# Designs tried in a protein design chat: VH-VL binders against Beta-1,4-galactosyltransferase galt-1 (galt-1). Part 4

Target 1, 206 residues: Beta-1,4-galactosyltransferase galt-1 (galt-1), of Caenorhabditis elegans (o16374r189to394)
Amino acid sequence: KMSICVPALFGNGYDAKRIVEFIELNTLQGIEKIYIYTNQKELDGSMKKTLKYYSDNHKITLIDYTLPFREDGVWYHGQLATVTDCLLRNTGITKYTFFNDFDEFFVPVIKSRTLFETISGLFEDPTIGSQRTALKYINAKIKSAPYSLKNIVSEKRIETRFTKCVVRPEMVFEQGIHHTSRVIQDNYKTVSHGGSLLRVYHYKDK

## First folded at step 1 (VH-VL)

Design f09 (framework fv_ficlatuzumab)
Fold by ESMFold2-Fast, scan of step 1:
Structure f09 (fold): chain C 206 residues (1-206), chain A 123 residues (1-123), chain B 107 residues (1-107)
Amino acid sequence: as target 1 above (206 residues)
Amino acid sequence: QVQLVQPGAEVKKPGTSVKLSCKASGYTFTSYWMHWVRQAPGQGLEWIGEINPSGGSTNYNQKFQGRATLTVDKSTSTAYMELSSLRSEDTAVYYCARDFDYVWGSYEYFDYWGQGTLLTVSS
Amino acid sequence: DIVMTQSPDSLAMSLGERVTLNCKASQSVSSYVSWYQQKPGQSPKLLIYGASNRATGVPDRFSGSGSATDFTLTISSVQAEDVADYHCQQSYNYPYTFGQGTKLEIK
């Protein structure tokens, strides 16, 4: 029912530990499929081995995507291309798709609710195709095992300029990195909320 | 193969600071977190903190927060622990230890240890 | 903080005897316990991780068991080279904590 799209990665300082943490925590929250787009040439051997392990065990779908060079505009357009490909892979297959990076986690604010319950509530209006959620920074590592969200220590400030989306794939025509650009029908809505029910935690250091 | 090399000993006066080194070799330095653990004479092991060499992220035991600073130099594959405002109670052997990478995902443990630096704090 | 308590503090055994060392956590740590051997003047060396998994190169006379709050390290037939301090550690919660150690001597 729920999936994650991780846009193109190009050697930006992630390590194998962060990848394991990301996959395990999202699996714990009920995410059934994680689509990871990456440049194999930019990753170290431990990261490649970790991604291959999860791919071989059908926990993720690993998609190789390489850019000819690392120019600012080309890198950004590369991420948009991978977001588009991922959106199309989930259309008709997945109920809710999240767009976040390895250093970002969608977490319910109300601890008595699961991620699926929180998202289902946010999409109760059937004309809503996209929900935009504000970021909140964290400085502490989420512990390795057993994986738990209880030890997250976050900054008090909510960052509203940088947001992430969860969407119904079948209702979205064009998805951007920070917002949904176009929906399939004019009467479908994109909605922003202030992070009172759902937050995106973002690691500040990487 | 994997080696973590530390200096043998250091003597400091109370109120000063010390910066201990741990030089790694035989593996990809940035792929494993590094821990610092101390052992006072005749006592058990005490965890000080950890650092991720790839990003510089740190976590500290609250007991050492504000006095211990963990850093790395990627170009030399060296980890450092600086301890300030030294007291006689800081006399101990200080170890660096490699955290097993999470390629296997299940358990965290310290698979390789440096030989330790004996820090003596005395007037 | 999770407190790890080892027992006994020290013991002396005859060669070939079965040795049992205990480690108790003040709250559940699931199976996230490691055991380290530290010989006099040396660094700790990993023996057991995840409560019951023997580390590479560790003799098969060493075994670990337990879960939740009660953990045991067993040496099936103690040898002279086993004279050391043995430390248990939890990696379940920050800060990571060790027991006070058990000193094993041969009579």
Scores: ipSAE 0.000, ipTM 0.442, lowest interface PAE 17.2, mean pLDDT 78

Design f10 (framework fv_ficlatuzumab)
Fold by ESMFold2-Fast, scan of step 1:
Structure f10 (fold): chain C 206 residues (1-206), chain A 119 residues (1-119), chain B 107 residues (1-107)
Amino acid sequence: as target 1 above (206 residues)
Amino acid sequence: QVQLVQPGAEVKKPGTSVKLSCKASGYTFTSYWMHWVRQAPGQGLEWIGEINPSGGSTNYNQKFQGRATLTVDKSTSTAYMELSSLRSEDTAVYYCARDYWGDEYFDYWGQGTLLTVSS
Amino acid sequence: DIVMTQSPDSLAMSLGERVTLNCKASQSVSSYVSWYQQKPGQSPKLLIYGASNRATGVPDRFSGSGSATDFTLTISSVQAEDVADYHCQQSYNYPYTFGQGTKLEIK
């Protein structure tokens, strides 16, 4: 049904609590499978423990991805490669696949609609293969999981250069980090900005 | 309501092995990881390892890798730590402690077993 | 291994005084620091987890703060029952490691 690709978790930019929140929240939204790519040699032990728990319970597919060269110089190629691998894993299996990082969440604009209802509406035109959605930054103290979102202050700026996509995997030929690069057939479409029904929220934690 | 019950003391000779128990009650045994921590007399706390009672998965402090073995018996809600090739420096109080998965803090501790290793 | 260093090793305070205990990690542990109170002859008891969250049943005079490498445990008005050893712990990376402890005494 719906799945998420989390491309290339390198180094130690995320903690175990962030991973738990990400997996649990997306499961509540109707996401059935989360594909996580990581260089497990560089993860901290608590993150390894958390990922192993969810993998053992079949909530995620954990894929070990280690570049043959120093990651500092080749992180971009690593992320692009994992995006491609994830797209292929979802082709023929999943109806809608989201590409986002652990600090990014796809959220319906109409709060009374489920994520699946919102996505289905966005893809009502059967020739649409990809929806590109702008990021909205949230810059405030977050004291606990989503129930405490009342403490979050959204920035007014919408970031259009660092967007995220939801796609029909079977209609996409080449997926980039920020946009769909090529569709399988010439009559298939890529649409920008999600038609005002869907937003991606990027959380700033410090 | 949560209790972790450990024997008070054990005395062992160098070169032998010991198997310490920790009997849990008052909660669902398989919902929490179990950790083992020791404290030598007058010293700080030292982490030995952890076990998930649900799946049996373990992680060990490299210092104890190969010497410590963690197991559980789900039918009796009991966790075990076996420590082999005992030395005098293994003399310490050994605690079991409960950890909610993914939260990585020890909310309930056993009373500890004093292990004395002497000839 | 991540080394946790506590300071001071021991201190003696008068009733009602504000007490601050320090804990320093040799590398960033984000907010994955817990504090435990251990009274003589007893097992450790959880006080603070996630650097700043009070455990259930812990009096509000206890508070934690800090992130990355520097952490503090504060007792706003020390009471006689607070005589104990205090241990900080990181659970950010394996192996989990504890500081050497700070002994708190009342004058």
Scores: ipSAE 0.000, ipTM 0.444, lowest interface PAE 17.6, mean pLDDT 78

Design r01 (framework fv_rosmantuzumab)
Fold by ESMFold2-Fast, scan of step 1:
Structure r01 (fold): chain C 206 residues (1-206), chain A 121 residues (1-121), chain B 111 residues (1-111)
Amino acid sequence: as target 1 above (206 residues)
Amino acid sequence: QVQLVQSGAEVKKPGASVKVSCKASGYTFTDYYIHWVRQAPGQGLEWIGYINPSGGSTGYNQKFKNRVTMTRDTSTSTAYMELSRLRSEDTAVYYCARDEYDFWSGYLDYWGQGTTLTVSS
Amino acid sequence: DIQMTQSPSSLSASVGDRVTITCKASQSIDYEGSSYMNWYQQKPGKAPKLLIYAASSLQSGVPSRFSGSGSGTDFTLTISPVQAEDFATYYCQQSYSYPYTFGAGTKLELK
């Protein structure tokens, strides 16, 4: 029902522990497939082994991005290309697709509701093709696995400029890193909200 | 504590080559790109290129492409920039810098102390 | 290449003043709501120091009297109030695409 697209080039500021926590926590929330775009030549052996384990267990689809996105002075185009590719892979296949990086988690604000219940509520209006969700930065080290959210200090202010989207792939024509640019039909709409029901937590410190 | 320590000053004749080192400590060397930037006396900053220490991939400013080579040694956490066929206008302070990068931003957050190169005869 | 035009080339100010430095990119350096603009401070004989990234984000350890704003092609760095240690040269830089390019610099001088 739900999938994640990870379009950012990885290897800068990431390690095997973070990807394990990312995949395991999202799987617990009901995410069925995670699409990861990476230059496999740039990964160390531990990252390659970790990604192969999850790929073999059908938890991720690992897509080799052969050229670094920071080549030829057009790195932003590389990121747009991977976002577009991921959107198209999920169109007609997945009900809800999230666009976030390894250090970002979509979390319901109402703790008694599952992620799927929260998302289904946000998409109750069948003309909504995209939900734009505010970021909240977390300034704390990850000390143990599993990750304990109760020990994380977050910034009080919600970051509205840097947002992440969850979409119905079949309703989106053009998807960006931070927002949905165009929907497939004129009567479909994109909705932005300040994080009252759903938030993205961004973990910057190791 | 993140630190980038560069090799000492160099004096070269026109036509020679120079190899500058940048030793990283306080972080995982292979997790961050290293960029090289130069500054001629009394002038501004000019980007030369980058190296990804993990895979060794490089990108060079077209102005330097036929004269610059960037390499790294992961066992010593050291990046190198070699500039060949030196000219007097290559006289400058050369900096290495760490690139903190994600899809929202890219910025040079830690810099080496600089290596002064003088090219004259 | 993206050209960065920085102005003014020099500024004279007194401690306690509010100063604004501007930087104009030859094309938009925005991507999906993010501006790939950074500001650095350089003192004589020292390496540049990052002050602001992503146009408006304050680097850890940098005093709050420094702020950045702008989007698209037009960006500003504001220092208010100016302190004695702020007299230095300031550079803007785009990280939207390679090659990375810098403005020519603004020298902030004591009146």
Scores: ipSAE 0.000, ipTM 0.464, lowest interface PAE 15.7, mean pLDDT 79

Design r02 (framework fv_rosmantuzumab)
Fold by ESMFold2-Fast, scan of step 1:
Structure r02 (fold): chain C 206 residues (1-206), chain A 120 residues (1-120), chain B 111 residues (1-111)
Amino acid sequence: as target 1 above (206 residues)
Amino acid sequence: QVQLVQSGAEVKKPGASVKVSCKASGYTFTDYYIHWVRQAPGQGLEWIGYINPSGGSTGYNQKFKNRVTMTRDTSTSTAYMELSRLRSEDTAVYYCARDYDLWFGEFDYWGQGTTLTVSS
Amino acid sequence: DIQMTQSPSSLSASVGDRVTITCKASQSIDYEGSSYMNWYQQKPGKAPKLLIYAASSLQSGVPSRFSGSGSGTDFTLTISPVQAEDFATYYCQQSYSYPYTFGAGTKLELK
C-alpha cells in the first residue's frame, strides 16, 4: 500500500550500513516496496551485496540509471528523470508513494500512530493528491539493530525550501524532487502544511 | 564562533605547485562542504571547486580539473587545495568558504584569503 | 556554463539614496519554486560576505536595508537607504548548476 522512491544516488556519503538502516526502518513503518535508482558502477561490493539481498527478498526494486556528468551542471534534471520513472511505476499499483533519499525518513509526529494511520488521515480528503513535508536535521545517528525511530534527536531548524512529498501516484502528473509540480485534474490539491502530523528527518552525515 | 583560517601568502615560479590550507573551527567540520574561489587582482570571483569533508568527494570547475586537487584532514579540521603547473594567470587571492549543502550554494563564512603570486 | 550579466559595472550614490543592481542569468536558475541566486558584498582587501540567498532571503545579521527580488533569469539587489558602510563591490552568484558562476561585480561609489 505504501512505497518509497529513492531518486538517483550520487557519489560518496552512504554505505552498506546506511542502506540496511534505511530499508529496515522503513519496513518497520509498513513500507512494502522501495524503488532504488543507482548507477551500479558507483557502488562498492558491500553495497551491491546488500542491495542484492533485499532485492532477492522482494523488499526493493533496483533500477540501474546512468546520470549526466556533474560538470554538465544538470544534476537536478537527472534526479527528476528518476522521480518521473518511479511515479509511473507506482501509478495504479501503490496507494501512497514517498519520495526521499537514503538519509531521509518520514516519521509520524504522534508516536502512538502508525505511518499508515498518519498518512491515511492526511489524505482523508479524496481530492488531496500530494502532501509536502519540511525537513528537520538529525544531530545524532540512529542506533544499529534493533532499529527504532523513537529516540531521534534533531535540530530545531525546519527547512521549508527542500521539502519531501508523499503522494497518491494516480493523481500526480508531474513530481519534482522537493514538491509536486502538477496534478492530473484541476480540482486535485497539493497540501504544504502536513508538518504538524508528519516529519522528514535528514542526516547531516554525508 | 565559526571561522576559517587560511595559510599565508605564497610566491611561486611558473611550473611550480602550491598547496593552500583552510582550517575550520567553531562547527562540525564534516557537516559542511568547503568550496574554493579565487580573485585575480582587480577582477571578479571565479569558482574552482568543492570538497565534501565527510566522504572526501570533490567537484572541480572544468577550467581547473587537470591542475587542481582538493583534500582534507578530518583530525585537524583542515581542507587543502593544491594547484599545479602554475602560470602567471594564476596570480590571485584564493578563498575557502563553507556551504551547508550542495543544494544551497550559500557561502556564509569565508577564510581571510591566501595571496598567490606567480612570477618569473 | 550559465553566464551572469551584472549591471551597472559602477554606480555613484550619496548616503540616504536608494540604489538597485541587476543581474541576468543566461538561462533560468529556478527549480521547484526556489531561485538559486545569491548576493555578496566585498570591501577592499576583505573576503566577500553573503547578503542574500535564494534570491530574496536576508542572511542573518545583514541589515534590512538590503533586499533581493526576482525569479527565472532576472534578479535585483536593492539598498535603501544607502549608509556610509555600504560603499563596496557587489556580486551576484548562481548555484543552480556547476560551475557556480558570479557576475562581474558592481562597484558602489560615494559621490
Scores: ipSAE 0.000, ipTM 0.512, lowest interface PAE 13.1, mean pLDDT 80

Design r03 (from r01 with heavy chain D99G E100Y F103S W104S S105G G106Y L108F; framework fv_rosmantuzumab)
Fold by ESMFold2-Fast, scan of step 1:
Structure r03 (fold): chain C 206 residues (1-206), chain A 121 residues (1-121), chain B 111 residues (1-111)
Amino acid sequence: as target 1 above (206 residues)
Amino acid sequence: QVQLVQSGAEVKKPGASVKVSCKASGYTFTDYYIHWVRQAPGQGLEWIGYINPSGGSTGYNQKFKNRVTMTRDTSTSTAYMELSRLRSEDTAVYYCARGYYDSSGYYFDYWGQGTTLTVSS
Amino acid sequence: DIQMTQSPSSLSASVGDRVTITCKASQSIDYEGSSYMNWYQQKPGKAPKLLIYAASSLQSGVPSRFSGSGSGTDFTLTISPVQAEDFATYYCQQSYSYPYTFGAGTKLELK
């Protein structure tokens, strides 16, 4: 089964409609579980209500997580902590785990293949524990929902500095925000692809 | 002017399948969920499931999950509900309804006129 | 599943009366100060029509003689004064969690 880790839901970049679209589109692609880390006190009522609907229907696992920003001093460390927690929750439970934010979608390049078929192909070599996928930006011109489906024009160039991963959680020891930092065994591998079979589309609000 | 117009009455034998349509007009079809609700003769209302016309994701009442399939065609602003392996107990009027969601709640603000399904020998 | 218990199953009234219909949810359907309770009116041979949403909000175009109240698990629809066009079946519905569920209905009949 496939799962998604959303490492932090913080700041003003998201609303209830985007959360609905994220959960619905990923469910359509075969994602069976979405782990969402939130500071409940910072969410508006509509967002909390949306997350509760999906949690009650077993589509998501909602984890109330307060970032240790003041103790730690940097936002980065809080995101890394939630990524680590999510990796451990999926170890021994899911076959493939994706790490992406609410404005990022993993999409097969070959239209006739499902997401699961595409991922299975990428992991055909049993020693591969992690796939790092290139990101393409989509400029948002349409403000009404469903946002992702109305904004389909992507930038021509691929963003290589900010990438997202899909992993076999049982093979990963340390997962970063943009890459897999360490695998469980020395003979396990992490690989990077420029987007030939799988791409991450990132929707810009600005 | 928002309208949901459903297909006409159906008569089916037990074991057959039926596919009911719901054509939306007067609003952006992909902005609102379409829900399906049925009502057996002289009985109350029973929720079957929903489809999000944006992306096509669905959620079904567990009672119907193995027999119901919801789809949509965005080019014609039409939602479909297919119910398979029909039983006499499926005799009912089937309604489509638009789901409206905001910070105040979730509710069905517009309904189709209903499609009567009769399942008999 | 959340069970909606609606009472009475039927009631008789005269034009000009005040009538009250009650709906009880098997668990709280409130979230962050909002109640996910809706009321619908259905006349024979027709689709249901939304009257009240969020327990107490009147739908546009619905006469002010209809009002809703309640929170948590106990909710009420009041019609006052009853008019001839109000004799119909009324259903409560929770939209708090899937599957959405309806009360069994209350038939309002002319005495």
Scores: ipSAE 0.000, ipTM 0.429, lowest interface PAE 19.0, mean pLDDT 78

Design r04 (framework fv_rosmantuzumab)
Fold by ESMFold2-Fast, scan of step 1:
Structure r04 (fold): chain C 206 residues (1-206), chain A 119 residues (1-119), chain B 111 residues (1-111)
Amino acid sequence: as target 1 above (206 residues)
Amino acid sequence: QVQLVQSGAEVKKPGASVKVSCKASGYTFTDYYIHWVRQAPGQGLEWIGYINPSGGSTGYNQKFKNRVTMTRDTSTSTAYMELSRLRSEDTAVYYCARDYWGDEYFDYWGQGTTLTVSS
Amino acid sequence: DIQMTQSPSSLSASVGDRVTITCKASQSIDYEGSSYMNWYQQKPGKAPKLLIYAASSLQSGVPSRFSGSGSGTDFTLTISPVQAEDFATYYCQQSYSYPYTFGAGTKLELK
């Protein structure tokens, strides 16, 4: 089974519709567990209702993460803490875990393959614990059909400076926001070559 | 191993039509756009248009609008470009090339089809 | 249409030289931190071959003596050191918008 970790989420920049689209599209791709970390006090009322609906229906695990102090610099540390918590929750439970935000989607390059088939291919070498995948930006001006990734239009090039990871949680010791920092055993490896079979699509509001 | 194989050379008179084929192998045909580019003798490269083999949607350079038609046959993994009402200025080598929608570069090209339009 | 102005139209060099070819777009071809600029090599009687994509990314199998740089409207292809097999015609291409457009080409000739 596959899972997603959505690290520390504030209400700013997200809305209920985006949450619905994220959960429904990933469920359609075969994701069985979605872990969402939120600061409850910063969520819009409609977002809280939406997250509660999916949590009550066992589609997500909603975790309230509130930092004792708030500064711009603390956001990065908060995300790293939630990524670590999520990694531990998935160890021994899921086969593959994705780390992405609500505006990011992992999509197979080969359209005839499922997400699981694509991931299984990337992890054929049993010593691979982590795969890094480059980001691809999508034009967010148009309201394309939200339920089909086939309807993505006006997309642009891959951004190789930003990456997201898919891991075997049992093989990872330390997970960062953009890369896997440390694996459990010396003979396990992190592969940085992504983009030929799997891409991460990033939606921007402007 | 990715390969695009084009049909052979053509000699046509002004006013005729030509249909060039491009057969793909070594990859899933419907995953990549096919673009067509031409090159007149001793000249540079000129983009003609594209076809998305998955849905059959096309886009054409306005310069060739009303004269070019692109089609494909998914059962044979073959793309076609038909150019009508030929002029002597259409004398060129015609290339097909694959482009993954969103990648926007031509990593594999056909060998080219030479078209000569003369009276 | 985006016009691509490529210079020089031809240049002569010796094996071991460093050569630079420039390409200027009539408008910015950048989007979301990426530049939609590609470079191709063409030898007589052959189809073009991709060398560089996204302004600076080296295509697999292409020797590291080829490099690309630039952003916005101004782009450069550098070949250093030039080898005997590099004498060919080079084309820049924008893939920012349709119609895709190419520079007029630069013929690299042996001195």
Scores: ipSAE 0.000, ipTM 0.441, lowest interface PAE 16.6, mean pLDDT 77

Design r05 (from r01 with heavy chain E100Y Y101E D102W F103L W104L G106D Y107A L108F Y110I; framework fv_rosmantuzumab)
Fold by ESMFold2-Fast, scan of step 1:
Structure r05 (fold): chain C 206 residues (1-206), chain A 121 residues (1-121), chain B 111 residues (1-111)
Amino acid sequence: as target 1 above (206 residues)
Amino acid sequence: QVQLVQSGAEVKKPGASVKVSCKASGYTFTDYYIHWVRQAPGQGLEWIGYINPSGGSTGYNQKFKNRVTMTRDTSTSTAYMELSRLRSEDTAVYYCARDYEWLLSDAFDIWGQGTTLTVSS
Amino acid sequence: DIQMTQSPSSLSASVGDRVTITCKASQSIDYEGSSYMNWYQQKPGKAPKLLIYAASSLQSGVPSRFSGSGSGTDFTLTISPVQAEDFATYYCQQSYSYPYTFGAGTKLELK
């Protein structure tokens, strides 16, 4: 079983179409649990209705999280708190947990393999607790149904300064925004792979 | 310009503690791990540990685990390494270095100038 | 811990020579086609400088006369042709797992 943690607190940068595409594409790839952390009082009506629809239909777990400091620019403190909460919710529940925002997608490079098959291969060594993958930007419009990962056109360069992780939640002690910070035991590994089997695509909004 | 600037030389007695600072500039402090490495006179490099400035999490070489503490202050973009219960064998140059955990490298691309610690007698 | 065995401990060369320094890890430091091996140069009284990362990738600003190769447990740094500014101590380092470990160093000296 695979899950996603969306630890971002929403601002007006995300719209209902992006949320729909995110949930539908990840469901298509075999993601069974999607945890979304948001300040629901800051969402516009269409985004709130969209999240409520998926929550009511048991497609996502929507968690209302507010920060007394978000307006003072300490936004990352809240994102780290939501990452920690989500990690704990997945420990003992899911085998692999992804950390990404609504504008990011994990996609297998080999078309004939499922996301689960790709991830299982990357975690073949049982001491590996975390896999880190660099981003590739895509200049694409948000697509409507039917949703498909075919015909994704990405920029040639890989962005290595910003990465995203997939982890075995029971092996991770502390998860950061871009990387795994600590594993539970000293012999557990945090590994970067060469991007030859798995890629993270990020929408380039500006 | 990306750089790490460390605090000045320290002279300490056995049993004392020392706290070395490492101030980052020219990049987003929270995007890169800070590692600490030491070098005894005429010897090679020895890894002490890391701090993730984003969450404050740390990892230490077991050799130092009960004597070293790493912290950071995000408001000043400064990392700190405190080493307690000092011994003469702790006499060394202490370096901080930046490690992003890039997909292909996981390497120390930017280093501080070093802080000389002398533990006398 | 992964042990890094570096050889030779010292090497004498002339400007224009080709020199090779080797580094052996006590276990494989490869994962999914990548080798977690780095090479550093250190001059007296200065901090180390990154030359090569991921076994064979040249760091920005480093001259192309430096090259790295190898995989698994056996790695090599090559300097060709040696220039006057290259006389320094070189260290290999694995970043495959914590604790990160360094080779003992190779001092490159002028003949």
Scores: ipSAE 0.000, ipTM 0.441, lowest interface PAE 17.9, mean pLDDT 78

Design r06 (framework fv_rosmantuzumab)
Fold by ESMFold2-Fast, scan of step 1:
Structure r06 (fold): chain C 206 residues (1-206), chain A 123 residues (1-123), chain B 111 residues (1-111)
Amino acid sequence: as target 1 above (206 residues)
Amino acid sequence: QVQLVQSGAEVKKPGASVKVSCKASGYTFTDYYIHWVRQAPGQGLEWIGYINPSGGSTGYNQKFKNRVTMTRDTSTSTAYMELSRLRSEDTAVYYCARGDYWEYGFYYYMDVWGQGTTLTVSS
Amino acid sequence: DIQMTQSPSSLSASVGDRVTITCKASQSIDYEGSSYMNWYQQKPGKAPKLLIYAASSLQSGVPSRFSGSGSGTDFTLTISPVQAEDFATYYCQQSYSYPYTFGAGTKLELK
């Protein structure tokens, strides 16, 4: 059972169509739970309607998040707080949890393998609690049709400074936006790789 | 052609209000924050606040919070900043700027700026 | 509020020189390996122009003679070699927390 945590949005560089593509493509890949943290004040009516539709149809868990502190006292929009909340919601519930936003997709490099098969292989060592994957940008001029994974065209360069994680929630104590900060036991491992088996594709055009 | 075009110069009396517009073109208006920054004659840059054009949410510098209101009209891709209870020290050039970012707060910056709107507050 | 202290307030240089402008934040503006520091150029009567974001990333269309460095609280903008069109005022800006704050500016003047 796999889940996705989409942390609190800042800037809201997404429209209703992007949200639909995100939910449908990840559902197609076998993601069973999608947790979306959002400030309802920052959403237009179309985005609110879209999120409500998927929430009402039990495809996502929509969490209305309001920043609890002054913005000068915490990191923007409480993304670290929402990541922490999502991690706790998935502990004991899902086997693997992905942290990515609406313009990012975890996709197997070996096209004949499912996402679950790829992730299971990456976590074959039971002491691995976290896998960190580098980004590849999707060329904005060449986009796949909605709900299609066949025609992903990416830039050749791998962006190693901007990474995303898939974790076993029960093994992680502190999760950041770009890396796992702490595991619950000293013998648990965090592993990074350059995207040879699993890639994160990021839309370049926002 | 990504561009922000602002309304023309304004001359106001102390105590009045001013509403400056910023019309976006060449990109999806709701995908980026709009920030407002002012510059008094011969002085540096001062951040006033932002608006998220998608949902309409705003954040204001506490210095201006009781006097500034930011709004937008998505049908015309236009952002507005209204500053009330004007004082002579509000005399400045007011800029709107597109707030770009990568990965939700990884790199916040203002990459496209309007040409500026000169406000003169005199008695 | 995060205070940005920029130095020097003015700097005289000749075409071909290497110049450095320094900016100090009153607290760390780093988060998860990124520095929320931007640099802008402003010419008289014009809007500011983004030169550098994330302390060291060069904005598209900006000449490679501009470079940024630093982390935590201490940041530097370097212009090398200075060209005639570079005589302008430069501002650092933190985007780590609201309110966004700018340095007081450095005016680069021809000797």
Scores: ipSAE 0.000, ipTM 0.455, lowest interface PAE 16.2, mean pLDDT 79

